# Miniprotein binders against Putative cysteine synthase: the designs that were tried, part 1

No score or structure here was measured in a lab: all are predicted.

Target 1, 336 residues: Putative cysteine synthase, of Sinorhizobium fredii (p55708)
Amino acid sequence: MLHTTVTQLIGQTPVMSIDVPGRNATLVLKIEKNNPGGSMKDRMARSMVIAALQDGRLPPGGTIVESSSGNTGTGLALAALEFGLRFIAVVDHHAAPDKIRMMRALGAEIRYVEGDFREDEVAVVERQRLAAQLGAQLPGALFMNQSDNPANPEGYTGLVDELVAQLPDGIDAFVGCVGTGGSMTGISQRLKRNNPAVRTIAVEPAGSIVFGKPGHPYYQSGTGTPAGDEVGKVLDYGCIDEGVQVTDTQAFETARYIARRKGLLVGGSTGGAIYKALEFIGAGKLTGTVVTTVADGGEKYLGTIFDEEWMAKRRLLDPAIAAQLDGWLFGKARAA
Structure headers, positions and changes below count from the first letter of each chain, unless a header shows other numbers.
F, E and O stand for the ipSAE by ESMFold2-Fast, ESMFold2 and OpenDDE, each averaged over both directions (binder to target, target to binder). V2 = 0.75 x the mean of E and O + 0.25 x the DockQ between their complexes.
[cut] stands for letters that were removed.
Atom coordinates printed by the task and the answers are left out, and those that the model quotes come from them; centres of patches stay.

## First folded at step 1 (miniprotein)

Design ca1
Fold by ESMFold2-Fast, scan of step 2:
Structure ca1 (fold): chain B 336 residues (1-336), chain A 83 residues (1-83)
Amino acid sequence: as target 1 above (336 residues)
Amino acid sequence: SPEIEQLRDKVESLKERINELKQLADELGNPTLIKEAMEELWKLAYEVLELAKELGDPELIDEAYRLSEEIQKLRLEVKSLKD
């Protein structure tokens, strides 16, 4: 069909398979970076804006406000353009610079929180306070509040419908990253509605508090809940079979591996999900069709994850990760 | 304190009104009452946001925002009665 708006291009993303011979498994990647905003967040952003306009919480020509690490903000900027809305993104310096530049290019107003924060710190209290203040003070403004917004997980139901059509032989497991919990909740609930035997595994950064582990700083952006923040209310723990942690080194080395061996540029959180999926396949814990999402593209991380000096300075390089991945994929590490 | 109490009183008054309208709509099957409730909720949400614009205290602004969220939840609840 001939599309007339950019947001009509959201969805219908392709899948790519990576066979794991000898492990009775196939890893399927849902290529969500192919959405027009470059990430799966386009789905939930459009869902939240449409719901707010339809139920009258957001007036025509109003202003949407969100505390965003980038991908959600890009999706909201696209939705704002379609519906004639103003968008204000509240950000800190933990967010990847290219994500900020993309939102700005799409006409979003960028509001930085004040203060000196480390690169591995999230200014969560300051971001939430400023976003809430702007939503309350500006006429016709609405703080989208993605972490507590039921339209967030609802935005991902179409992704599952696509997967079911693309994988007619069935889906045995889904492995995905957890931040707000929206995508894990929306995807897991709909998968389990069709087949309650589907195993769902949520991946958070080491240092994230989603599954009750001790909090500490991490470099992964757009995923996890840092110490001092509350886990979003949209997360339904009941639809998650297992919660696991992935280190920055494991996630970033895996993203670098996939780029060099498969030619696919994935973001850091995607590297983490792939690492854990392959680890579980390698251990015999997952078999059959194992699905994960390429939530966003690696082109936003060329100055960080894919820059060897950036990685080395932060002690994130570990050649053992590539050897582990070779072992899981091919039954042994590659020679030279 | 007085400003937030006024906002809280408005929200509580509207909650009582909505509960009454739900009871009447469920018992009498009157869709017009649901539509009127939706219109009043939208007007109140806008009034709360405009009033919040007058507040300079971050704590009061935060509490006004929480009341705005509560009104939004009531709107979704009333909408589900229509659907």
Scores: ipSAE 0.000, ipTM 0.087, lowest interface PAE 23.7, mean pLDDT 81
ESMFold2 (binder alone), alone request of step 1: mean pLDDT 75; pTM 0.641

Design ca2 (from ca1, 16 letters changed)
Fold by ESMFold2-Fast, scan of step 2:
Structure ca2 (fold): chain B 336 residues (1-336), chain A 83 residues (1-83)
Amino acid sequence: as target 1 above (336 residues)
Amino acid sequence: SPEIEQLRDKVESLKERINELKQLADELGNPTLILEAIDELYKLSEEVQELAKELGDPELMEEAWRLAYEILKLKEEVQSLKD
């Protein structure tokens, strides 16, 4: 069908398989980077806006506010254009310039938080407070509050319906990154409604506090909950069978590996999810059809993850990771 | 189902009529007559939304609501022309 708006291009994303025949498994990648905003966040952003308009919390022609300089902000900017709304993105001075430029190009109004912050968690708290204040003070405005918004996980149910249609022989496991918890919750609940035996594994950065481990800094963006912040209320721990951590080195080296071996540019958090999926397959803990998402593209990380000097300066390079991945993908299966 | 097919036809009809009214607004037609037509179309969109809800098709429910919202936005645009 011929589409007439950019938002009609959201969803119906392709899948790609990576066979692991020695382990009786296939890793399936849901290519969410193919959404028009470049990430899976287009789904939840549109879902949140529609829900707010439908229930009357956001008036026609109103203003949406959110604390995001990344994928969520881009998705909200697209939704704002679709529905004739204003979008105010609350950001800090550590936001990547290209992400700000993308939102501004889409008509978003940019509001910077004031102050000189030493800790990222302090800046995150201030961004949330300013966004909430703007939503309360401006006429016709609503703070979307993605971490606590039930329409966030609901936005991902269509992704599952697509997967079920694309994989008619069934899905045995889903491995995905956890940030707000929206995608893990929405995908896991929907998969388990279809088949309660589906195994769901949530991946957070080492240093993230989602599953109660000690907090410390990490370089992975758009995933995890840093120390000093609060885990989002949309996360349903009950639909998660296992929570695991992935290091920056494991995640970033895996993203680099996939680029060089498969020609697919994936983001850092995607590298982490792939690493853990392959580790579990390699250990015999997951078999059959194992699904993960390519949440966004590696094009955003050409100056970081895919830049050897950037990686080396932060002691993130480890050639042992490629050897591990080769072992899991092509190594000998244990004798029966 | 036959009911879903009938709903889909009504949704397509709404899309066509919205586009026609947008063209009339763009050509600076008579705002009072266009507003009258918009009000009639909005009432029809409410009926389509109710039917979509009764049939329980989430995609058509969203599409029907989206069209109703588009009609309301067009009304604001045409009202500004009258002013």
Scores: ipSAE 0.000, ipTM 0.154, lowest interface PAE 23.2, mean pLDDT 86
ESMFold2 (binder alone), alone request of step 1: mean pLDDT 78; pTM 0.691

Design ca3
Fold by ESMFold2-Fast, scan of step 2:
Structure ca3 (fold): chain B 336 residues (1-336), chain A 83 residues (1-83)
Amino acid sequence: as target 1 above (336 residues)
Amino acid sequence: SPEIEQLEDKVKLLEYAINWLEELADKLGNPTLIKQAEESLRYLEDIVKLLAKELGDPELLDRAEELKQRIEDLREKVESLKD
């Protein structure tokens, strides 16, 4: 079918498999970076805007506000263009310049929080506060508030329907990153409604507080809940079978490995999810069809994760990770 | 002083983590999440005990003792959910 708008291109993303024959498992990657905004967030952004317009919280020609310097902001900019809305993205000075340029190219208005922040600090709390203030004070404006918005997880139900059609032999597990909890909740609830035996594993960065461990800084973007912020109300702990942590080194070395060995540029959070999926497969904890998402592309991280000097300066390089991945993918499991 | 400020930040971080463990305990119905909450409680208990030893400030020691009691209460709650 010929599509007439960019938002009509959201979804129907392909899948790619990586066989692990020595472990009776196949890792399936849902290539969400193929959405027009470059990430899976296009799904939830469109969902949130449509819901707000339909229930009258957002007037025609109104203004949407969100705290995002990344994938959610890009998705909201696309949705704003589709529905004739103004979009204000609230960001801090740690936002990657190219991500800001992308939002500006799509017509977003950029508003910086004031203050002096360290490179390893994210001003999430201050960004959320300013976004809420703008939503309350500007005429016809609405703070989308993705972490508490029920339309966020609802936006991912189509992703599951696609997976079910693409994988007719069934799905045994889903391994995904948890940030707001929207994608984990939406995907897990829909998968379990179809097959309650599906194992769901939520991956957060080491230093994230989602599963009750003490917070500290981390470099993974678009995932986790940092210290000083609140875990999103959209997260349904009841649909998650396991919550696990992945280090920046594990996540980023895995992203680099997938690029070098498979030719697929994945983001850092995707590297973390792949690492944990392969670790569980290697330990015999997961077999059959194990699904994760390529949430966004590695093209966004060429100056960070895929830059050796950037990695070395932050002590994130570890050749043991490639050896672990080779062992899980190609080695025989040690006898029990 | 910078040293006292850093210890106060650590106490704040522990209070934050304990608040989320309390919410996890209220939402848990999954054995793996219960086990992970239990492991996190042990880790936080060890850190609180260490901070209580290092502080020497009566107000901060009192706060650390309060956090220790909250951790013990949460541990009992998590144990009750296992079965």
Scores: ipSAE 0.000, ipTM 0.176, lowest interface PAE 17.4, mean pLDDT 83
ESMFold2 (binder alone), alone request of step 1: mean pLDDT 75; pTM 0.688

Design cb1
Fold by ESMFold2-Fast, scan of step 2:
Structure cb1 (fold): chain B 336 residues (1-336), chain A 83 residues (1-83)
Amino acid sequence: as target 1 above (336 residues)
Amino acid sequence: DTEVRTMQERLDHIKSELDQFRRMAESLGSPDVIQTAMEDLWNIAYDVLQMASQLGDERLINDAYTVSEQIQRFRMDVKDLES
């Protein structure tokens, strides 16, 4: 079919399988990096904007505001452009320069959080506060508030409908990353509505507080909830069968492994989800068709995860991870 | 007259589509999607108007003209939203 707008290109993403015949399992990757903004967040961003326009919270020609320097911001910039809206992205001094440049290229207005941060202050809290303030003060403006916005999880129902059509033999498990909880909630609720026996496993970074573990710093971006922040209200713990943590080393080494062995550039959070899916498959905890998402592309991480010097300086390289992955995939570690 | 009945059915369908687009304008995608759909709808309505004129059915001609005008107004409204 011939599309006339970029948001029409959102969805209908392909799937790729990695067979694990020795473990009676197939890992299926939903290639969400193929969305026009480069991530699965395009689905949620479009959903939130349309819902706000439809229910009158956002007027035609209005302004959307969000605290995001990442994939959500890119998706919102695309949606704003398509619907004739202004988009203000609230960012801090640690925002990745390329993500800021991408949002600017799409017409987003960038607002930096200003002021001195004490050692005990969390920049994410200040970003949320400024975004809420701008949404309240500017004419015709709305703070999208993705972590508490019910349109966030609803944006992912189409992803599940695509998976069901693409995998006619059924889906036994879904393993996905959790940040706001929107994608885990939307995907898990829809999958369980179709088949309540589907196992749902949410993966957060070690150091994230989503499942009540003690907080500490982590390098994984766009996933988890750091200490000092609030877990999103869109997260429905009731639809999650198990919450697990993945370390930065496990996630990033897995992303590097998939790139070098399969030719697919995946982001760090995707590496974490793949690692945990394969770990559960290797332990006999998951069998059959196990699905995860390639939430975004490794192209955004060429200067970090895929740069050996960057990884080495942060003590994130560990050849044991490749050996573990080889063991799960091929029944034994490859000679290293 | 089979031809008049066929054109009336097409015109009724166009009316239904126009009403749906009016109600769902902001949920059918971007303004560009709506604009393209309206251009297609106008072309179909114009074909109906031309055929109605050839058939000489005065009621059908007047109805088709009215629908064409409504589509043209909606097209202008969509174009104004883009600016």
Scores: ipSAE 0.000, ipTM 0.062, lowest interface PAE 29.8, mean pLDDT 82
ESMFold2 (binder alone), alone request of step 1: mean pLDDT 77; pTM 0.702

Design cw1
Fold by ESMFold2-Fast, scan of step 2:
Structure cw1 (fold): chain B 336 residues (1-336), chain A 81 residues (1-81)
Amino acid sequence: as target 1 above (336 residues)
Amino acid sequence: GSPEIENLREKVDQLKERIESLAKELGDPELLKKADLLEYAIQWLEELAKELGNPTLIEQAEESLKYLEDIVRLLEKRIKS
């Protein structure tokens, strides 16, 4: 079909499998990096905008506001262009310049919070406060508030419908990253409606507070909830069978492994989800068809995760991770 | 308790001095600012310095400080090599 807008290209993403015959399992990757904005957040951004327009919270030609310089901001910028809306992205001075340039190129208006804040719980809270204020005070404006917006998880139901069609023999487990909880909630609820026996495992960074563990810093972007922030209301703990943590080293070394061994550039959070999926498969806790998402591409992380010096300076390199992955995939560690 | 907080403040001050020396040697303080973990933990340690008698915050800050000391040590070694 001939599409006439970029948001019509959202979805219908491919799947790729990694067979683990020694463990009676197959890991299936839903390649969400193939969305036009480069991430699965395009689904949620489109969903939130459509819902707000349909229920009258956002007028035609209105303004959407959000506190994001990452994947959500890119998705919202694309949706704003499609629906004839103004988009205001609330950021701080620690936002990566290239991410700001990308949002500006897509027509986003950039609004800075006052002060010299890095991206942490204090900066996030201040950005959310300003975004909420702008949404309340500007004519025809709405703060999207992704972490509390029920249209966020609903945006991922189409992803499940695609998976069901692509995997006719069924799905035994889903392993996914949790940040706002939108994708975990939307995917898990719809999978369990189709088959209540599907195992759902949510992966957060070590240092994230989603499952009540102590907070500390982590490098994984676009996932987890940092100390001092609130876990989003969209997260339905009832649809999650198990919550687990993955370290930055485990996540990033796994992303590097997948790039070097499979030729697929995945983001850091994806590396974490793959690591945990393979760990559970290796332990015999998951068998059959185990699905995860490639939430975004490794092309965004060439100066970080895929840069040896960046990794070394942050003590994130660990050759033991490749050995663990070889062990789970092939029954023994193999020389690279 | 108070002695734990005072010890943590001393370690924070020492780490800040080391980071300032690294920034001076690199000639680009913004490169160090882009190391999210270093900045996050310094802000965390500064916040802890204002909190009296919160054992959870002290424990978390001590863990973060140990990790940051390792990172700073690695950066110092890299610059010298």
Scores: ipSAE 0.000, ipTM 0.105, lowest interface PAE 22.6, mean pLDDT 81
ESMFold2 (binder alone), alone request of step 1: mean pLDDT 73; pTM 0.619

Design cw2 (from cw1, 15 letters changed)
Fold by ESMFold2-Fast, scan of step 2:
Structure cw2 (fold): chain B 336 residues (1-336), chain A 81 residues (1-81)
Amino acid sequence: as target 1 above (336 residues)
Amino acid sequence: GSPEIENLREKVDQLKERIESLAKELGDPELLKRADQLEESIKYLEDLAKLLGNPTLIELAEYALKWLEEMVRELEKRIKS
């Protein structure tokens, strides 16, 4: 039927399969980049705004505040427009110019943290502090606080319902990126409610602290928890069967490989999830229907991940990754 | 142009008149800012009422109306205090 609002376009995203017959596995990609805001965060943003309005924490015509220069900010800007709200995005000095321009085009007010008197690691903490302060001090304002908001994981339940309908033979595993933990929690809890045997694997960047490893800088955006920050309260460790790390090189070379071999532009964190899913399939640790999400599109990374000079300057290129992926997808599987 | 839309519009107009009256009596810069926020909420509710050919949108409009009524009650308490 003819839709009348942008939020009605959220969800009902397609799936694409990559068969791995020699390993008795199929990798299924849930194409979340097809949401109107370009990422799966549209689901969570809509969920958080509706919950806040219905709970009475946010008045009609009020102001939502969040620390995000990424996909969450875009989703919140769209939701704010639909529900007649103002949106203030708190950003740091490292925010990508095109992401700022997108939020501004959608009517968001941009508030910059002071700048560079602190290291990049503390800029995330200062963004959170300013967002919380604005939410507390401005009339009718609410800091959405995605990392601690129970409506964040709830926003992903529809994604699972779609997957169950799209994959009637069942789902054996889900491999996804962990940032706030909202999507991993919401997806994993609902998958396990339907089938407790589903294997859930959370992927964080090397240098992220979500699973207790030592912290260090990483280039992957919108995923992981950097040193000096707190892991979000929405992450339910009890629904995660295994936590693993992926390097920037593994993630970005995999995104480049998927573009070249399958014609699908995926974001860097998606490349990481695909790499780990294929590594586990190749090792015989995962079989059957293995699902991951294309959380956002590679169009946002054309000047970074998909630019050879950008990759080379940061020592992120490694041709061995393409060879590994060929081996997992076609090695021995092609011998039959 | 459903009967439900017309009824909702009248309720919004009544609340708008009450909020303007309350804001004028209070004379507080912070409360004037709150009145501006409520006016924007009324505008949102008016826009939403114009779209009320969908049962889902009716539920959202009714929720927004209840929140406006609660804010009016809070403003009235401040005047009486």
Scores: ipSAE 0.000, ipTM 0.200, lowest interface PAE 18.7, mean pLDDT 83
ESMFold2 (binder alone), alone request of step 1: mean pLDDT 74; pTM 0.613

Design cw3
Fold by ESMFold2-Fast, scan of step 2:
Structure cw3 (fold): chain B 336 residues (1-336), chain A 81 residues (1-81)
Amino acid sequence: as target 1 above (336 residues)
Amino acid sequence: GSPEIKNLMEEVWQLAYEILSLAKELGDPELIDEAYKLSEEIQELRKLAKELGNPTLIEQAKERLDELKQKVEDLREKIES
């Protein structure tokens, strides 16, 4: 079919498999980086904008406001262009510079929060407050509030329908990153509605508070909830079978490994999800068809995760990670 | 196979959601902190329940779940009054 707008290109993303024959498992990657905005967030951004226009919260020609580290903002910028809306992105210095440049290229207005923060510090609370204030004060404006917006998880139902069609022999587990919880909730609820036996595992950065662990700074962007912020209302803990943490080193070394061994550039949070999926497979805790998402591409991280000097300066390099991955992929099965 | 373990795990995750929902409705920093601590206890029980293959541990997990349900109710009454 011939599409006439960029947002019509959202979805119908491919899948790629990595076999783990020694453990009777296949890791399936849903290549969400292939969405026109470069990430899976295009799905929820479109969903949130359509819902707000449909129920009258957002007037025709209005202004959308959101707090974003980049990917959600890119998706919202695309949706704003489609529906003739203004978009204001509230950002902090934790966001990757090229994600900010991409939003500007798409016509987004950029507002920075006040204050000096370290690179590994996330100013999510300050971003949320400013976004809410702008939504309340500007005429015809709406703060999308992705963490509490029910249209966020709803935006991912099509992803599951695609997976079911692409994997006719069934899905045994889904491993995904958790930030707002929208994708984990939307995907997990729809998978379990289709087959309640599917195992769902949510991955957060070490230092994130989603599953009640002590908070500390982390470099992973677009995932987790930092200390001092509250977990979003869209996260349905009832559809998640297990919550686990992944370190920046584990996530980033895994992303580098996948690039070198498979030729696929994945983002840092994707590296984390792959690491945990392979760890569980290697331990004999997951078998069969194990799915995760390539949420965004490594092209946005060439000056960070894929730059050895950047990694070394932050003490994130660890050759033991590649050895662990080799062991899980090619070694003998471990006792459970 | 035991639907009992699956039901227990589902109840524990629902309580975790309820505790965090309560925390979001609170305006008192001390009550918010208490709600997050209860959420942490529920997550630890969820991990334990998942590792259950021992009938004694299943009974202990059920007792702990009942204790946590009571703590949730106590926190609700504290918020309301």
Scores: ipSAE 0.000, ipTM 0.119, lowest interface PAE 19.1, mean pLDDT 81
ESMFold2 (binder alone), alone request of step 1: mean pLDDT 67; pTM 0.526

Design fa1
Fold by ESMFold2-Fast, scan of step 2:
Structure fa1 (fold): chain B 336 residues (1-336), chain A 82 residues (1-82)
Amino acid sequence: as target 1 above (336 residues)
Amino acid sequence: SPELREKVEQAIKLLDELAKELGDPELLYAAKWLLEMARELGNPTLIEQAIESLKYLADILGDPEVIKKAQELIEALKSLEK
């Protein structure tokens, strides 16, 4: 009847459909922003902490350390509160201010990397090194190491069980963003165990190196692997049928479109996944029940993606994207 | 400062024009992103990184007019470090 901890509110997230009747497809959104920390990362953060406590790597009353600029850190802060742990988030000066404020509000200790803050690639490597050092040196501390932690993908098992129950007629495809690879791996492996014919499409930002394309900076946060960093060991390429790139303009214009047309505030990476799902549906490459996740909410991006001045200054506005989306959603399947 | 922001915005516009001439916007994206972050965060070190990206561009192009344009932009960016 009554939940007694915030982490008990993780999961059981709703689904919402977007009709694409002219294309023999339905796009289903798993509304993961409804988790108490505001993102799907709550699932993997809780999973990692429980696993570490159960196998003795993390002592009662210990300290968890992670390199996180956002959603993973929020999830870890919530888990730390439930289990009486200290949480240290290692961040750089390129981290989104509101994500830092949320972690701090939840009692996380924020540690900024020192030294050369030249490029995100260098800062990412330094964040990982500092987090590993703190985990090794502080008494009772553990570096969670989400990119290499097998409890990361295992945390998404419940998400798939929910989808199967919510979509009894079956799932034909899953389109999701890839960062560490944990959610893509966990979701894809479990979907394919249920039905090996499920098509899995991983979406990375243009400029991300996950699928071997040339690296360059991008504005999308919490997704992709920047040049000079290593792709996470939790990513199982064998369960991914196709890897594709989405531009910042495509992702952010799509997020803005969903907000004004459907009243749903989604994050930038979600906009990218929706754009690619609809592009593939529009091209006839995906049919039936196509699932993606609303990984986090647009509320943290009101000063960026949803601010016209911010978008215009970075030349990310493109009205052609709304026209493409209208064509895919409301246009006829056959051009005549 | 307002002068710094105005110069950075001008430099970004020059990068966009150069990208159109080259037909290779991905090559200039790093420099553009670094300049936009320098403006947003007020961090002059990111301007130096943008300069390095443009030097790399100048090394591989071989077109005297494009090299000249890149060198003009590098000189403008170096003035912002002050």
Scores: ipSAE 0.000, ipTM 0.111, lowest interface PAE 21.4, mean pLDDT 81
ESMFold2 (binder alone), alone request of step 1: mean pLDDT 69; pTM 0.587

Design fa2 (from fa1 with Y29E A30S W33Y E36D M37L E40L Q49L E52Y S53A Y56W D59E I60M)
Amino acid sequence: SPELREKVEQAIKLLDELAKELGDPELLESAKYLLDLARLLGNPTLIELAIYALKWLAEMLGDPEVIKKAQELIEALKSLEK
ESMFold2 (binder alone), alone request of step 1: mean pLDDT 64; pTM 0.483

Design fa3 (from fa1, 19 letters changed)
Amino acid sequence: SPELREKVEQAIKLLDELAKELGDPELLKKAEELLKLARELGNPTLIYQASEELQKLARELGDPEVMEKAWELAYALLSLEK
ESMFold2 (binder alone), alone request of step 1: mean pLDDT 58; pTM 0.412

Design fd1
Fold by ESMFold2-Fast, scan of step 2:
Structure fd1 (fold): chain B 336 residues (1-336), chain A 92 residues (1-92)
Amino acid sequence: as target 1 above (336 residues)
Amino acid sequence: SKVYITIEVKGDSPEQLREIADRLKEIIRELAKSMGKVEVWVEIDGDTVLIAIYVEGLPEEVAKRIADELRKYAQELAEKYGLKVTVYVEIK
C-alpha cells in the first residue's frame, strides 16, 4: 500500500534471530528502531495522541506537552505534525544530545528544567512538574503524562500481533526494559492472553527503584525509575514474572558487542535487555524462542556508548563482558 | 570538575539571534583561553538560540564566576533587544 503520512509507517517492523544452539534457544530481536521516529515509542506516542483527540481532552490544533528523555518526544513530534498540533518537550541534560536535535528538527519546542544536576542524575520529578504546569496553564494544552496514560501500553498491542504472525512456532519468553512500564505491560498482557505460559522478564538499570532496590544514579537513558520519583501507574506488576537489574557497564558493553559481532547498532537499554536474555539462556533458565526489542538505534549514541573516551572517563569499559557473552552464545550447555 | 552551561535566547528576529549567538561565542572563546578543554555547541532553531558549553578541569568557583558573567551579559542583551533569556548551570 502507498502510505500518505509518516505515522502510517509505524509498525510492521522486522525480526532478526541469534541462535544459541548449545543452549536450545534462539534470541529474537524485534527491530523497533525501524519505526519512522527511530524507536518503539512511535507506537505509544501515536496511541496517546489519537486517544486524547478522540475523547475530546485535546482540541483540534491544540498543544501537547510531555516530559521526555528523547524517544517519546520524537514520536510525539511526528504525531503532532500529522494532527496539526504544537508539541512542547520538557527535558533535562541527562537526555542524549542527538535525541534533542531530532525533536527540534521535527518542530518540537524544547524546555529545559532549571537546577544543578549530575550527568548521571535524572531530573524526572522537575520535568514532570514543569510539563504538568504547562499543560494546565497554556490554552488548549494537554500534558500527555505517559507514566499514567492507559493509551501508552495499549499502543504496543500491535507489536505483539506482529510477533505472533512472524513467529508461528510460538514465543517462550519476552525480555524487555522497564521505565514507565508501558511497553512491558502492553506486550506482556497481550502475550499472556495468547499463551499464559510465556515468561516475562523486566529489566531495569542498577540504581532504578522499580523492583524495590536502593536507588542510585545511572547513565542508561529512557529506562528505569530514579530515586525520588514514583513508579508509573501504567505498570502492571501482575503480568511480570521476574524483575532484574542490569548495570551500565553490562548494558553498554553488550551494545558495543552486538555492533561489532552482528553489525546491528542498538541503544543502551537494548544492550541491557540482550545481556539479561543471554545470561538467563546461559544459565538454562530460558529456552526456546526468547524475544526482546531493539527499542532504538545505536546511531543515537555514537558520541557516548560507542565512543571509547566517553566510556573510559566514566569507568564503564569491561572486556569481561565480551567474554561472558561469547561463553553464553558459543559455550556448551551444562546439560550436554 | 565538569561543568555544563546552557544559554537559551528567544526572540522574533532570526538576524538578531544570529548576531547574539556570534557575540556569545566570542565571549566564551575569550573566557576559555586559560581553562583547558572546552567544547561549545551553538544551535539556532527558528526563534531560539541554544548555546551549550562543556568544560573539563574547571574549578567549581571559576565555573560559578563564568556562569554569572554569562548570565549578566545575556541579561544585558535581553534588555537591549527585548529578548527572553534562560541560563542553566550543571556542575559535576
Scores: ipSAE 0.000, ipTM 0.117, lowest interface PAE 20.7, mean pLDDT 81
ESMFold2 (binder alone), alone request of step 1: mean pLDDT 74; pTM 0.685

